# VH-VL binders against q10081: the designs that were tried, part 16

Target 1, 150 residues: q10081
Amino acid sequence: MSNLEFVYKYFNSLDVKELYDIYLLRTNVFVVEQKCAYPEVDEIDLKCGHLMLRNANGKLVAYARLIPEQQQTVRIGRVVVDPDERKNGYGRKLMLQALETSKQEFSSSKTFVLSSQEYAQPLYRSVGFKKCSDAYLEDGIPHVEMRLEL
Short names: E, the ipSAE of ESMFold2; O, the ipSAE of OpenDDE; V2, 0.75 times the mean of E and O plus 0.25 times the DockQ between their complexes.

## First folded at step 6 (VH-VL; framework fv_praluzatamab)

Design s44
Fold by ESMFold2-Fast, scan of step 6:
Structure s44 (fold): chain C 150 residues (1-150), chain A 123 residues (1-123), chain B 112 residues (1-112)
Amino acid sequence: as target 1 above (150 residues)
Amino acid sequence: QITLKESGPTLVKPTQTLTLTCTFSGFSLSTRGVGVGWIRQPPGKALEWLANIYWDSDKHYSPSLKSRLTITKDTSKNQVVLTITNVDPVDTATYYCARTYYRGYSGYYFDYWGQGTLVTVSS
Amino acid sequence: DIVMTQSPLSLPVTPGEPASISCRSSQSLLHYNGYNYLYWYLQKPGQSPQLLIYLGSNRASGVPDRFSGSGSGTDFTLKISRVEAEDVGVYYCMQALYWPLTFGQGTKLEIK
């Protein structure tokens, strides 16, 4: 019995409260917690889908964006879980839903990719992603590319 | 600022292996989204894409030539190498390397090209 | 493979007059994200190709306003509002939605 709700919308369908919640969560994790000095908000937000996970109180507890790329590929980015809500398994639930939502929204999609920081790799491996590159720097932070084929 | 230059032999005999090197400056293959591709053009004919390699070592090959092609990179030297095995006179072409920069929604296109190097395959 | 078909293959124009080149793809290049993965290149005589238009309609840096790209799905057009002598060369369309990347046959723009 889960009181969790998944909501998926493109930018033009987001209401102002959803937009506020998304940027508040992303800013708190990427800018405040991780001290990233680089722009967090970018133009990709206008062209991708936004997957939101809310708890029983309506709080946004996890989020990811789904970026449709060419070659039947979806890139999953900006994966965040509220710092106060970690250890609830929300990251794994979010990733499984991201795959399911992508199948529904992008019916031709067969390949999923993401750029992973070192600490996040176990989460992505738990849902089937495999490392497919050596480490590289993205905004000064080490990452590896990961891939999943359905 | 951004430059690419192809190098390799100008004449090769049929059945030999052709190795071409692309040396570039003004960008790095350690940057997310950046790649380098190889495109060829037989004299008087259209452009034909051969292979791409990206920052994350992801590789794509023309399916009709895949068994003969190998693309590799050395990020520290700013070099990408294309190898074509068992060359034939129909492989005579000007070979270009070009930078490809992909962001999810911008696709895999070429924004800066090298000058090209003509390779003649003849006995 | 996606087949890219250009017309005309040869385009003689008088300087100052407009020119139009068509490109057709065997499958739609319009993606769910709303972009057309169609690109235009110009190869001047003896030179490397240079990017003119990306994602169907966006001019590359340094490309004059007289060049414009239009179209969606399978049908695309490159227009030059007023042809200048420096515009001579072979124009290629390319699709980048599907592997392998494929080019059209090329359209040779010549001054009359």
Scores: ipSAE 0.006, ipTM 0.586, lowest interface PAE 10.6, mean pLDDT 86

Design s45
Fold by ESMFold2-Fast, scan of step 6:
Structure s45 (fold): chain C 150 residues (1-150), chain A 123 residues (1-123), chain B 112 residues (1-112)
Amino acid sequence: as target 1 above (150 residues)
Amino acid sequence: QITLKESGPTLVKPTQTLTLTCTFSGFSLSTRGVGVGWIRQPPGKALEWLANIYWHSDKHYSPSLKSRLTITKDTSKNQVVLTITNVDPVDTATYYCARTYYRGYSGYYFDYWGQGTLVTVSS
Amino acid sequence: DIVMTQSPLSLPVTPGEPASISCRSSQSLLHYNGYNYLYWYLQKPGQSPQLLIYLGSNRASGVPDRFSGSGSGTDFTLKISRVEAEDVGVYYCMQALYWPLTFGQGTKLEIK
């Protein structure tokens, strides 16, 4: 056990401090850092699980949401690492835990998918994801769909 | 506003290849979660799904018809094309294209449909 | 392939009376995420199909509240609380949990 802790909760189990931390991190990365004015908070948040990585001081340093989809598929979305913490390998650690947590929470899951920006593809490839689509635009930014089969 | 419209021949002879084009507006097949499908309806009969193509270029075909079906897209033209080889009179039907839309947990279903085009296969 | 069976095939209804259409799937459409991947469409005479209900019980945009969907697993019901003349047409259920996508045979709603 390092000084890091993973916590996984569905929306109704999140407390107000966890909600504050999650939306602060997501807004700072997806809205402020990426210069996008798209809606960050959506109704999917109410239907999925939330995976949080905290450091010894209780700071939320990385986050992802796990969205159960049809046909034994889990979508991993809103993958984010605090900009001040990116040199610590938290992104890879988060992705490995997301796969492990998904196996525990969604026992029938065989396929994992995500939408990746170009710069993020090496992270996802490092844990086994492969491109499965042509490039497409989301809010003007190139993305590709990536898939991991168990 | 989302619209789809089918075009192609209205009369085809048995053994020929039928090519149908779906031209759409109000959405793009480069947008994540979006696809276009083809559904047909023989006169007085039920709806039958034929094929889907998606933003990520994945394709799904009806297994019973797969050997005869090809679905392609031209994202820049907002068009999806369905080709059916070796047609016979039982392929006589109204052919619809429809937008299939995925919203995370909502699954794949058809939310907007074209007007349909009747294709008669007769000698 | 998942077989979708509708009953009745023909449903004559007096205006203002309720109507109920059944749809049965040969395999469960309930996913572990809690949703049923069952959809209802209406095809009015001479028109294209239109979406009424998605994920078992959710009314599509613009669909009157007199329409409701219920059921889970293999047995589903579409209910119209008060049938109006504009509701005439053929109703189809569809499953989208498994490939290929499959439709029921249709239920023709007619005014008596």
Scores: ipSAE 0.005, ipTM 0.571, lowest interface PAE 11.1, mean pLDDT 85

Design s46
Fold by ESMFold2-Fast, scan of step 6:
Formats: sequence, C-alpha cells, structure tokens
Structure s46 (fold): chain C 150 residues (1-150), chain A 123 residues (1-123), chain B 112 residues (1-112)
Amino acid sequence: as target 1 above (150 residues)
Amino acid sequence: QITLKESGPTLVKPTQTLTLTCTFSGFSLSTRGVGVGWIRQPPGKALEWLANIYWNKDTHYSPSLKSRLTITKDTSKNQVVLTITNVDPVDTATYYCARTYYRGYSGYYFDYWGQGTLVTVSS
Amino acid sequence: DIVMTQSPLSLPVTPGEPASISCRSSQSLLHYNGYNYLYWYLQKPGQSPQLLIYLGSNRASGVPDRFSGSGSGTDFTLKISRVEAEDVGVYYCMQALYWPLTFGQGTKLEIK
C-alpha cells in the first residue's frame, strides 16, 4: 500500500523536524495514551540510534531506538506505532527492520534484548524473542525481559 | 544503607561441594538493572570474577569454571547462593559478593561489596 | 579472555607527591556507544575492594577529586595528584566490555 521508508540515524544526525516528530509520537503514545508516570525523554536518546518508519506522505508511523550494550548485545526500546496507523502490521515490520539495521550498524551483535509490557509479548514472540525473566516493574507497569540470540 | 554479607563454611575438604550465601539489604533483586556477583581472591593474588545473577534471572559464569559453578537467587529472602563443586586447594580464597548495577551506558560493575569470607580447601 | 596488564606492580611514593598507575587491555575497551568499559578499584589493607572510577574517567560517589582516570581503547591511567596516607592499598583495573569480567594483577601503593 503505502510506500514505506526506513531511516536510521544517531542523535547528532537528526534534524529538528525529525526530533520533533520522534518526541511527538513517543509522548502521544507513552505519556498521553499509556499514561506512563516517568519522564519519556532520557539521556539514552543522546547515545543510541533512532529507527524511523515513514509512509508515502512522510509521516512518522513507527519508531524504535537501538541501544548498543556491552557483550555484543543490542537493546531495542521505545517501540511505538502511531495510534491512527495500527493494524497495518507496522510493529512487526519495524521489529524485523530493527534486527536487520542492528546487524548492519553493530556487526558484532549476536544478542537482542528488550523490556516488554504484557500486551506486547505476542508481537515480539512473532519475530523470535523469548521471555527470559520474571515480571518486574518499570515506571509502575509490569514488564518482562525478552531475548533473541542469533 | 546497602549492605552485603557472605556466609558459608571456612574449611572444606578436596572433592567436596562448597556453598556460599550472600545476604543483602537496602536493595532488591526485583529492581530492573540490579544484580549480584561473586568475586574471589586467593591469598596474595589478584581478584577473579566468578559469576553474576541479575534481576531478570540472567546468569553469567567464568567460562573456565562454568562446569563447577551454579548461581541462584531468592528475591524474597534477599539472598544469592553460589555453589562450587569438586573443590581443590587452588579454590582457597576470600570470596566476596558484590552488587552490580546496569543503568543504560554505565555498564556492569561492582559498587558495593560484602566483607568477604575466607574459605580454606585442605585435608 | 581479555588480558589486563598493570604497571608498575609496586609503587612506593612520598606523601604529597603524585602517583600514576597504568592499565593495558589486550583488546580495545571502546564500544560503539563511545564509552570505555574500564573500571578502577582500591583495596585497602584488610578491607574489601571499593569502586574509584567507572567508564574510564568518572569518579564514583564519595571519591576525592585528587583521583582521576584517563585513556581510551587499550591504554588507561589512574592518577592521584597528591598521595595521602589513606591511599595505601592495592589498585585494580577491570574490564566489563566482554565476558568474563577480568581484572589486572594489581598495583600495590606504599608510602616511602
């Protein structure tokens, strides 16, 4: 349907409009829609890669950040899909691209991890992630760690 | 205040299994990013890392000792247990447990240590 | 395993004088994220190790500003600008970029 484009940039390569789009989408989903109690913007944003999915009209429809961790590990965080664009399979497309982009950008990476809310586990399982922890609270919301090893 | 304390036998015979318990207070192993590790120091020698366990039950072991090591946690008791099988005199060391904490890019390192417990392996 | 090599192994120093300890890693500890996963610990006589420096150059809470860490990649230095009697002990570097975590041999700082 839509001509979709993936764009990946580190913080210092983001232009003002891209930064605006990212924070607007993240704030609308995590703060407004999901009512997360803790600050959405954090210092990790300055040290990670930002994966953007745009539609044919240039609208940011999905986003994730890729955080290079030690031990050849990449953490995928802030996974979000525009509420108006859900049910188009963008979450799954984003996750598959996040894995491909991580392999290209962090060639030594062999382990992928993420912190998943209960409702999101089926999405992550669909691309190969497996639960690897007991439940824990993050921003007052139950989460589990999930891992994918290549 | 964060405290950790090691407990276990002070003398073990060769071939036996050594079990050490770390009891801690002031933090929880249900908190994201928190873990506990074991480090040992033979008399007059350098520090040697043995194993870590984390909030998410993830474990890491020294590869050279992995077949002999088991690390477990009981979050409700604030305890981490290290088991070493088939000990020999070279396992004689002071054993420390220490809190490890990962927060974004700070990486895994030890910020609070127990007092250590000397274990002698001898007939 | 990553090998950590410290020098000197023994460092006698006069109170008030500066001291410098070197740590070399067999592989680069500089990660894609721009951080060096190198840490410095001090073990005072009869005591447990205590954290001095994390991620190459950041002082841990409560550590006096006379301690500083520098370096990148494979070569790192811990410097004490003015040594005091309470600084006596064995200094260890540790890398945490790769499993297993590995320590240097230690540098014993003694007052002359």
Scores: ipSAE 0.005, ipTM 0.587, lowest interface PAE 10.8, mean pLDDT 86

Design s47
Fold by ESMFold2-Fast, scan of step 6:
Structure s47 (fold): chain C 150 residues (1-150), chain A 123 residues (1-123), chain B 112 residues (1-112)
Amino acid sequence: as target 1 above (150 residues)
Amino acid sequence: QITLKESGPTLVKPTQTLTLTCTFSGFSLSTRGVGVGWIRQPPGKALEWLANIYWSGDKHYSPSLKSRLTITKDTSKNQVVLTITNVDPVDTATYYCARTYYRGYSGYYFDYWGQGTLVTVSS
Amino acid sequence: DIVMTQSPLSLPVTPGEPASISCRSSQSLLHYNGYNYLYWYLQKPGQSPQLLIYLGSNRASGVPDRFSGSGSGTDFTLKISRVEAEDVGVYYCMQALYWPLTFGQGTKLEIK
């Protein structure tokens, strides 16, 4: 946490280095077996906002995408923090900014939702999210849906 | 080369605790998306899923057996341990450990299996 | 729990003939992401199960093209276009969309 900057852009406003940084971080956090590729990149990336957290050296240390699902609902997805930057509170700071940015970009937003792996639930609870479903498999990994209502 | 091997007692008396160890190589439980599960098969019967543990430490148990099951991992030793308390003759089965791995939208499935170990519960 | 029902449970086949195995789930296995979370395994006599088909229709590595999976939602089929002696064993379907993971009863394929 020093001299951190948030940048929020829709896909068409991303430059090539931002795009490179985003996909490198997302791919490195979601380790894949070389014999088996998974579709980390999808069509939703073209239709949503991208929130980037950079440190003083310009390194991308955390990221999330903001997806308007309904006029009043925003889904927060692809939440990642650089593993080398763990224990700096970047996840919590990112989530708080994601809520604030969503309110500014989607002014009618009342509900925020996300799919949470079990290990990540404490982070999301710390910013007000609550479990609202039983466990289910998404991409082969156990998740629960979490919701925050204003 | 990915391998898994089950070890533990072959004979257990009713009411005792059964402990089975899965030792694996060729992958790590520190890798995001990787997990190890336990599946059993009573003689002449179908496969039954028991429990999974993942890189994150997340665990899932069969609801009907949850009160009797404990699954743990030792990532540094490449081992996953399943404990079943208060065993009964109906727990007689071949016990398998198997790897699961996230493959995008390919979902959860077991891609590599151990050889299995037959455990007989009898007085 | 999701109930998986296989038919037939016993399947005697003459070598070279086709074989077909049905699997039905008590609830839809089609996720909103467009994938069916259904898997087929083969357990040869005295061996561990091995993966044949993942996500309803995709062949696992090393699986011959005579094996194919089809179906969506609640009804799924595994087909072998030309049965060979090495195909004998018990075939299981499995769903992985809901907890707990559940298997069918198994279909024993034997050569006549």
Scores: ipSAE 0.007, ipTM 0.582, lowest interface PAE 10.0, mean pLDDT 85

Design s48 (at its last look DockQ between E and O 0.04; V2 from the best seeds 0.00; counts 0 for: pae E 12.5 > 2, placed apart)
Fold by ESMFold2-Fast, scan of step 6:
Structure s48 (fold): chain C 150 residues (1-150), chain A 123 residues (1-123), chain B 112 residues (1-112)
Amino acid sequence: as target 1 above (150 residues)
Amino acid sequence: QITLKESGPTLVKPTQTLTLTCTFSGFSLSTRGVGVGWIRQPPGKALEWLANIYWNSDKHYSPSLKSRLTITKDTSKNQVVLTITNVDPVDTATYYCARTYYRGYSGYYFDYWGQGTLVTVSS
Amino acid sequence: DIVMTQSPLSLPVTPGEPASISCRSSQSLLHYNGYNYLYWYLQKPGQSPQLLIYLGSNRASGVPDRFSGSGSGTDFTLKISRVEAEDVGVYYCMQALYYPLTFGQGTKLEIK
């Protein structure tokens, strides 16, 4: 028995409780906490993989989606850690697992990309991502594109 | 709404450098997923892709022409510029710029096109 | 480079009849995300190309429902259920899975 468990599933393999947990966590962080003015649930959810990190009690404590894009690229999005669990290093563990899971699920993947808000850059830099664009506005919030090569 | 327009010389001599400008409106190259590409069409021939530039300054070039091509953008002016060095009569073509819009798995490649500009390379 | 091959190269059609254009790629265009990165364009005489179909089978905005795209992997088809005079022009397929982006050689649809 481990204290933490990673689970990775495509949309059609998610059960109702997993789907509920994912949308609850994402809504609480992106809509309620961060006040993001974009639709949180979108059609990309139907076409990508979902990486879940659960604690010993089965609680979903961190999540990311893995979006296979063109040119052997995987986009990591909707990276979120439960606000009550942030001092446990789960964000870094999640990102490292996202890279390993992507290598297993998308064997041709060579490049990882993500769109990062200003405050989140240290997390992504800690696992090897580097800024690769000028700042741009997305939903009125400054972002930069970040990239990691295998 | 969304418009793109090519501008540049209509006649160029062999060995010279050709510079073409795409000026657009109705969208911004600061928007994630947006890009602008250049495509050419020699008279009576098929379409040939030349280069793309994206919101994040990623650039891609046709490998056969890469040594002769440079693509740049000026986001504040809504312009993308393509430069072709050492032109030859076989570079005679109508040159188009067109918008690409890609987010994750969903993508619209060349959903809006400029009117095209005919460039003749002749002595 | 991925090579795109269209057939036929010339397609004379009687108005009101259906038309079908084939596009074959030298490599699969089906991505792990389930999409085929194949696009269809129409260039009417004297005009710029216009997008008809994106991601294999989705009609672009404003495109009449008589146009449809189908296929997966390496074999794709553009169908026009009832050809109208305004459909005259050259049809191109294009792959956008890998750089360089590559077009087919074009199919010229003419009224006979």
Scores: ipSAE 0.375, ipTM 0.809, lowest interface PAE 3.7, mean pLDDT 89
Fold by OpenDDE, look of step 7:
Structure s48 (fold): chain C 150 residues (1-150), chain A 123 residues (1-123), chain B 112 residues (1-112)
Amino acid sequence: as target 1 above (150 residues)
Amino acid sequence: QITLKESGPTLVKPTQTLTLTCTFSGFSLSTRGVGVGWIRQPPGKALEWLANIYWNSDKHYSPSLKSRLTITKDTSKNQVVLTITNVDPVDTATYYCARTYYRGYSGYYFDYWGQGTLVTVSS
Amino acid sequence: DIVMTQSPLSLPVTPGEPASISCRSSQSLLHYNGYNYLYWYLQKPGQSPQLLIYLGSNRASGVPDRFSGSGSGTDFTLKISRVEAEDVGVYYCMQALYYPLTFGQGTKLEIK
């Protein structure tokens, strides 16, 4: 896990290659791998933070959106690890950094929330999130809301 | 078509518990971003927010009334219930339930309202 | 709590004339996401409130273009370019940046 680099940028600061890498990874996983057709690219991208994890070769291996919301809340979304890079602990590393970056960028926020697919709950629990809702559908896929209070 | 309708007693005695039910259609509290709130309006007065409940079971109450308020949901019945304990004539008001549904960064605001039900607290 | 202050509280208007309502918040409603969490509602006589403007400047569905919202931070304005008879009612601003959600006192628009 040496020579990993986190880069945090807002939409307007992303260069073309960064944006390409983000959308490629998100589409390949959330649309193609998960066989789910939905508006993957949306207006949320324009105002949220984009957290990128790259390896020594410059490859985008993991990504998450940090979405500042009202009522002192930050939503962590589009959490993804490259399929070829899974089981390397990048997911946990990403989430820990996401929380740290959020605390720095959105210092007035007190609540962190996310929508978790069933299989991903253990990852989020490992960093302190707790399930706080019954299952609901998001783009036809069952999700649960998870929350972490500061 | 989205609709909400408030139901419950229209007359309550002081110190009693007021139970209001909001029955809605055209949307579900199992949808991400959806919530239902209660707002009241004393006769000839301004609107006052009371409580919200969301799809993720998150609840928020007016701080001044928190000790007397309880909001619950039954997603399967498309109902939200508000209880107010130890009512007083000052609680006389038209009570509205309303939907909130944020998209993107729109935040939680009320885009559809019930017709409201007038509740009078009197001996 | 965030205090919402509207002015004027009473607004008599001649049909066809413009109208303007001010809403001030005790603290900024501008979030660091760039949006103002200020909303406008109209309550027509004998009716429930209805949404007019969300996030300070966006018209809700079905709202005529003669309605417009502007402002940022602590000062907001609702404008009606040409007041019609159907615009009579009480206008409320509301903030949803923080709990508790809070409303202004309301502005009663009447036809002269």
Scores: ipSAE 0.780, ipTM 0.917, lowest interface PAE 0.6, mean pLDDT 95
Fold by ESMFold2, look of step 7:
Structure s48 (fold): chain C 150 residues (1-150), chain A 123 residues (1-123), chain B 112 residues (1-112)
Amino acid sequence: as target 1 above (150 residues)
Amino acid sequence: QITLKESGPTLVKPTQTLTLTCTFSGFSLSTRGVGVGWIRQPPGKALEWLANIYWNSDKHYSPSLKSRLTITKDTSKNQVVLTITNVDPVDTATYYCARTYYRGYSGYYFDYWGQGTLVTVSS
Amino acid sequence: DIVMTQSPLSLPVTPGEPASISCRSSQSLLHYNGYNYLYWYLQKPGQSPQLLIYLGSNRASGVPDRFSGSGSGTDFTLKISRVEAEDVGVYYCMQALYYPLTFGQGTKLEIK
């Protein structure tokens, strides 16, 4: 019964409403909910792909950005699910789609990486990521690097 | 020029598996936003949507038939395949494939249709 | 599931007369982007369906301007300002806002 739609666009193809929706979702979670008063919007947004999951009514329920890096690597970042939409499996759906979209959009890619907060590691392990670092701070919050090889 | 064509058996027996192939040209499932759907029409009856598959392998099925349906694609061959298990006479219909789009990539929906293939389920 | 109800189911028309077909959905088809995800198709005798109207009111490529779509939310209308012989067939509305996608029952337009 899922009335979900994935939309993937490079930054310059986003319309104004899509950009608004992305930043509203990201700031509500990463800044407000997590109480992290650091610049959430950065220049990486200008040079990456933006993966959106919308429900049938158009609400942005999950989001990730896909950043091509050197050595055939894609970084998946800003992975977020709308707080009111959690526990519906959208995080896993988003990650599976991020991997598929990355293979389609960055066909030379072999390695996928992300920086995970400790609580999110089970999600990333469920789609095949493995921890590959000790904890470190990002914006004052503990993170670990996780990696998936094709 | 965009074309789609359905192929598969014209007669199947109850309980068998029906496999239908949509072969298309003039577009590709490597194009962002593009999808292919399956719609059927029992003789003398209305159109009924069955399933969609998109360029990113996202899939949607009619809930009333979901346990019996499988949709797959082969992008390199420009093909989409629909499988319906355990058919019965109510599955007798003309089956169409049609091009479509994910919301946000086009305003069009099922803008090009194949000619259809009649499948009869009978003993 | 969204139920799409068409009226009338049979529509005999004299050539040159206008025709009007109603489609009602059990839930609003108006998306937050301002578009109604309502589509009209014509299936001429012996042919596959063809797209006539998309997003409630836009004519598809090659569709004559005597066809128009209107309405919003739950109530939609397809109008033919002057029916011609090639307009005979079955007209379907379809909604594409919610899965499963659902069609109306069809309206058979015939020349009388």
Scores: ipSAE 0.005, ipTM 0.599, lowest interface PAE 12.5, mean pLDDT 90
ESMFold2 (binder alone), look of step 7: mean pLDDT 95; pTM 0.965

Design s49
Fold by ESMFold2-Fast, scan of step 6:
Structure s49 (fold): chain C 150 residues (1-150), chain A 123 residues (1-123), chain B 112 residues (1-112)
Amino acid sequence: as target 1 above (150 residues)
Amino acid sequence: QITLKESGPTLVKPTQTLTLTCTFSGFSLSTRGVGVGWIRQPPGKALEWLANIYWNSDEHYSPSLKSRLTITKDTSKNQVVLTITNVDPVDTATYYCARTYYRGYSGYYFDYWGQGTLVTVSS
Amino acid sequence: DIVMTQSPLSLPVTPGEPASISCRSSQSLLHYNGYNYLYWYLQKPGQSPQLLIYLGSNRASGVPDRFSGSGSGTDFTLKISRVEAEDVGVYYCMQALYWPLTFGQGTKLEIK
């Protein structure tokens, strides 16, 4: 009842409060805390699914977007955990749910990919992702591609 | 301007190894989402996809030919190399390299093609 | 492997008349993101293939509006509203939803 709740919606199904919560969390983490100088809101948001993790008080504590790609692949992006909530293991719970939700929503899904900043690699490795590229710059920030296959 | 050009031997004997090089300009394989693929066309026949390689070294091969194919890249030289082992007369074809993008919702396809190089496998 | 079947394989057309080419896939190319991963290419005699249509219905840059792509799932159509002499060549559909990438057999459009 008062436990953690996962909610998954495509853009057209998001209400204005959910949209506000998503962009507030993403902006505070990716733009403010991570000091990323790139546009946070993009047109991919209109075409992908949005996975939300809320606590017992209804607060959005973690989020990821699920982008269906070709070749039975799902890209997991904009993975973020509220900074005040990070000691609760929400990042790992979110990633495990992202894999489950992807299998349910995209039944042909076989491969999962993501672009990881250096500091985030341990989280993704903990749920089975493996580095599959050398470091590259994306908007001036070092990243590596990571992959998980069924 | 984006250009790709295939190079390699025009004649090879059965059982030999064929090596083809794609040299390109106007883009880089260090760019996220960019890839280069190889497609062949036997004289008077349909197009057949062989292999793709991407910016992140992700590789994909035609399953029927996988044991004979190797695709590699040298990002600093703007080159992608395809190797086909143990060639047979049925491998006679025009070989094309083409740029591709591995992009999620925006799609995936070959947007720029090289001129092609005819390789004849004959004794 | 996904099998791509084109019809007709030979298409003689009088200049100025419409032309229609069908492409059928053995499995649905409609992904959950709402896009059909189906592409159309034209290979003019002696030339490399060139992209005409991407994601089922979108014209590539520089492609005249007399070309249109339609269809969803397993059945797709390329239409030319008024055939011009420069349209002669072999038309191929391609799917890129699954590995390996697969092409149709090609449809040869000829002026009669």
Scores: ipSAE 0.000, ipTM 0.513, lowest interface PAE 14.9, mean pLDDT 85

Design s5
Fold by ESMFold2-Fast, scan of step 6:
Structure s5 (fold): chain C 150 residues (1-150), chain A 123 residues (1-123), chain B 112 residues (1-112)
Amino acid sequence: as target 1 above (150 residues)
Amino acid sequence: QITLKESGPTLVKPTQTLTLTCTFSGFSLSTRGVGVGWIRQPPGKALEWLANIYWNSDKHYSPSLKSRLTITKDTSKNQVVLTITNVDPVDTATYYCARTYYKAYSGYYFDYWGQGTLVTVSS
Amino acid sequence: DIVMTQSPLSLPVTPGEPASISCRSSQSLLHYNGYNYLYWYLQKPGQSPQLLIYLGSNRASGVPDRFSGSGSGTDFTLKISRVEAEDVGVYYCMQALYWPLTFGQGTKLEIK
């Protein structure tokens, strides 16, 4: 079965098991796999929405945080798919749901932005994002800003 | 120490192009979330925002002036340049550059301002 | 564009007395994240503007505690509990929720 469940919560509504799942997934991908020394857990986590994608067995297979910014903008960050679950299209499903959830939670938003590594750009282009900046280094890794306007 | 300083001509004739340079120190436009904006103030009148440019080269312009404005940066020189085409006497103002940034929901606002440079557009 | 309207435009105050400046926006500046994207600046005579208040009510570093910002949505107030001679200048509110960034027309505070 590939039946999927999306759950969206702000920090104060997350339970201990959800926090465990989120930080385990984020740490395994951003710190362990990508060997990044950036502070993975930050104060933005306390003020943004957390979108979780679980499979039929209840496993957290993908995650993103939705950060409401000024200028009618929502930033999508910490986009991650479980390494064992890649090639199942979860990243694209997650991004489409992130846009829908953002429209519901932040009804005045008309612009979506994210910072993308080079390899991830095809995923974001597939849901309508376009490159809108020159390359810049973040933790020594090339990134570009991408934008989607409604 | 964060400082910004505007430079450019003090007198420009109507229909010419005005070019202003902001040179800054104490911060870098390589820093994520950091930007520089231009604001002007005609003598005795209110502040008017013109344009912002950010670390990633993202740009925003005042819609009423967008066709006349160009903002660029040279990150290695710590400079931001504003160009205004087809000036007329109503463009006479003190022009300021200022640092802007996003920090954890604090929003974009101007925290450090240059001293300003008065530009007179005379017939 | 969001229109920012300040009142009064001219505010003569006796030293030591309180002063209040109003700022109204044509649209709500309260975002879904709970913050009001309103800022207060002071421009002293012959000087550049300086930040006083950010996000409606937060005092900027180095700003004396006699300055306070309040309000939400479309109606905001800057209050000075005891006006000092150094407070002379023009006060501006600014919204940063929507492009373009817009300022009020300014309130000139003068010592009587």
Scores: ipSAE 0.006, ipTM 0.628, lowest interface PAE 9.4, mean pLDDT 87

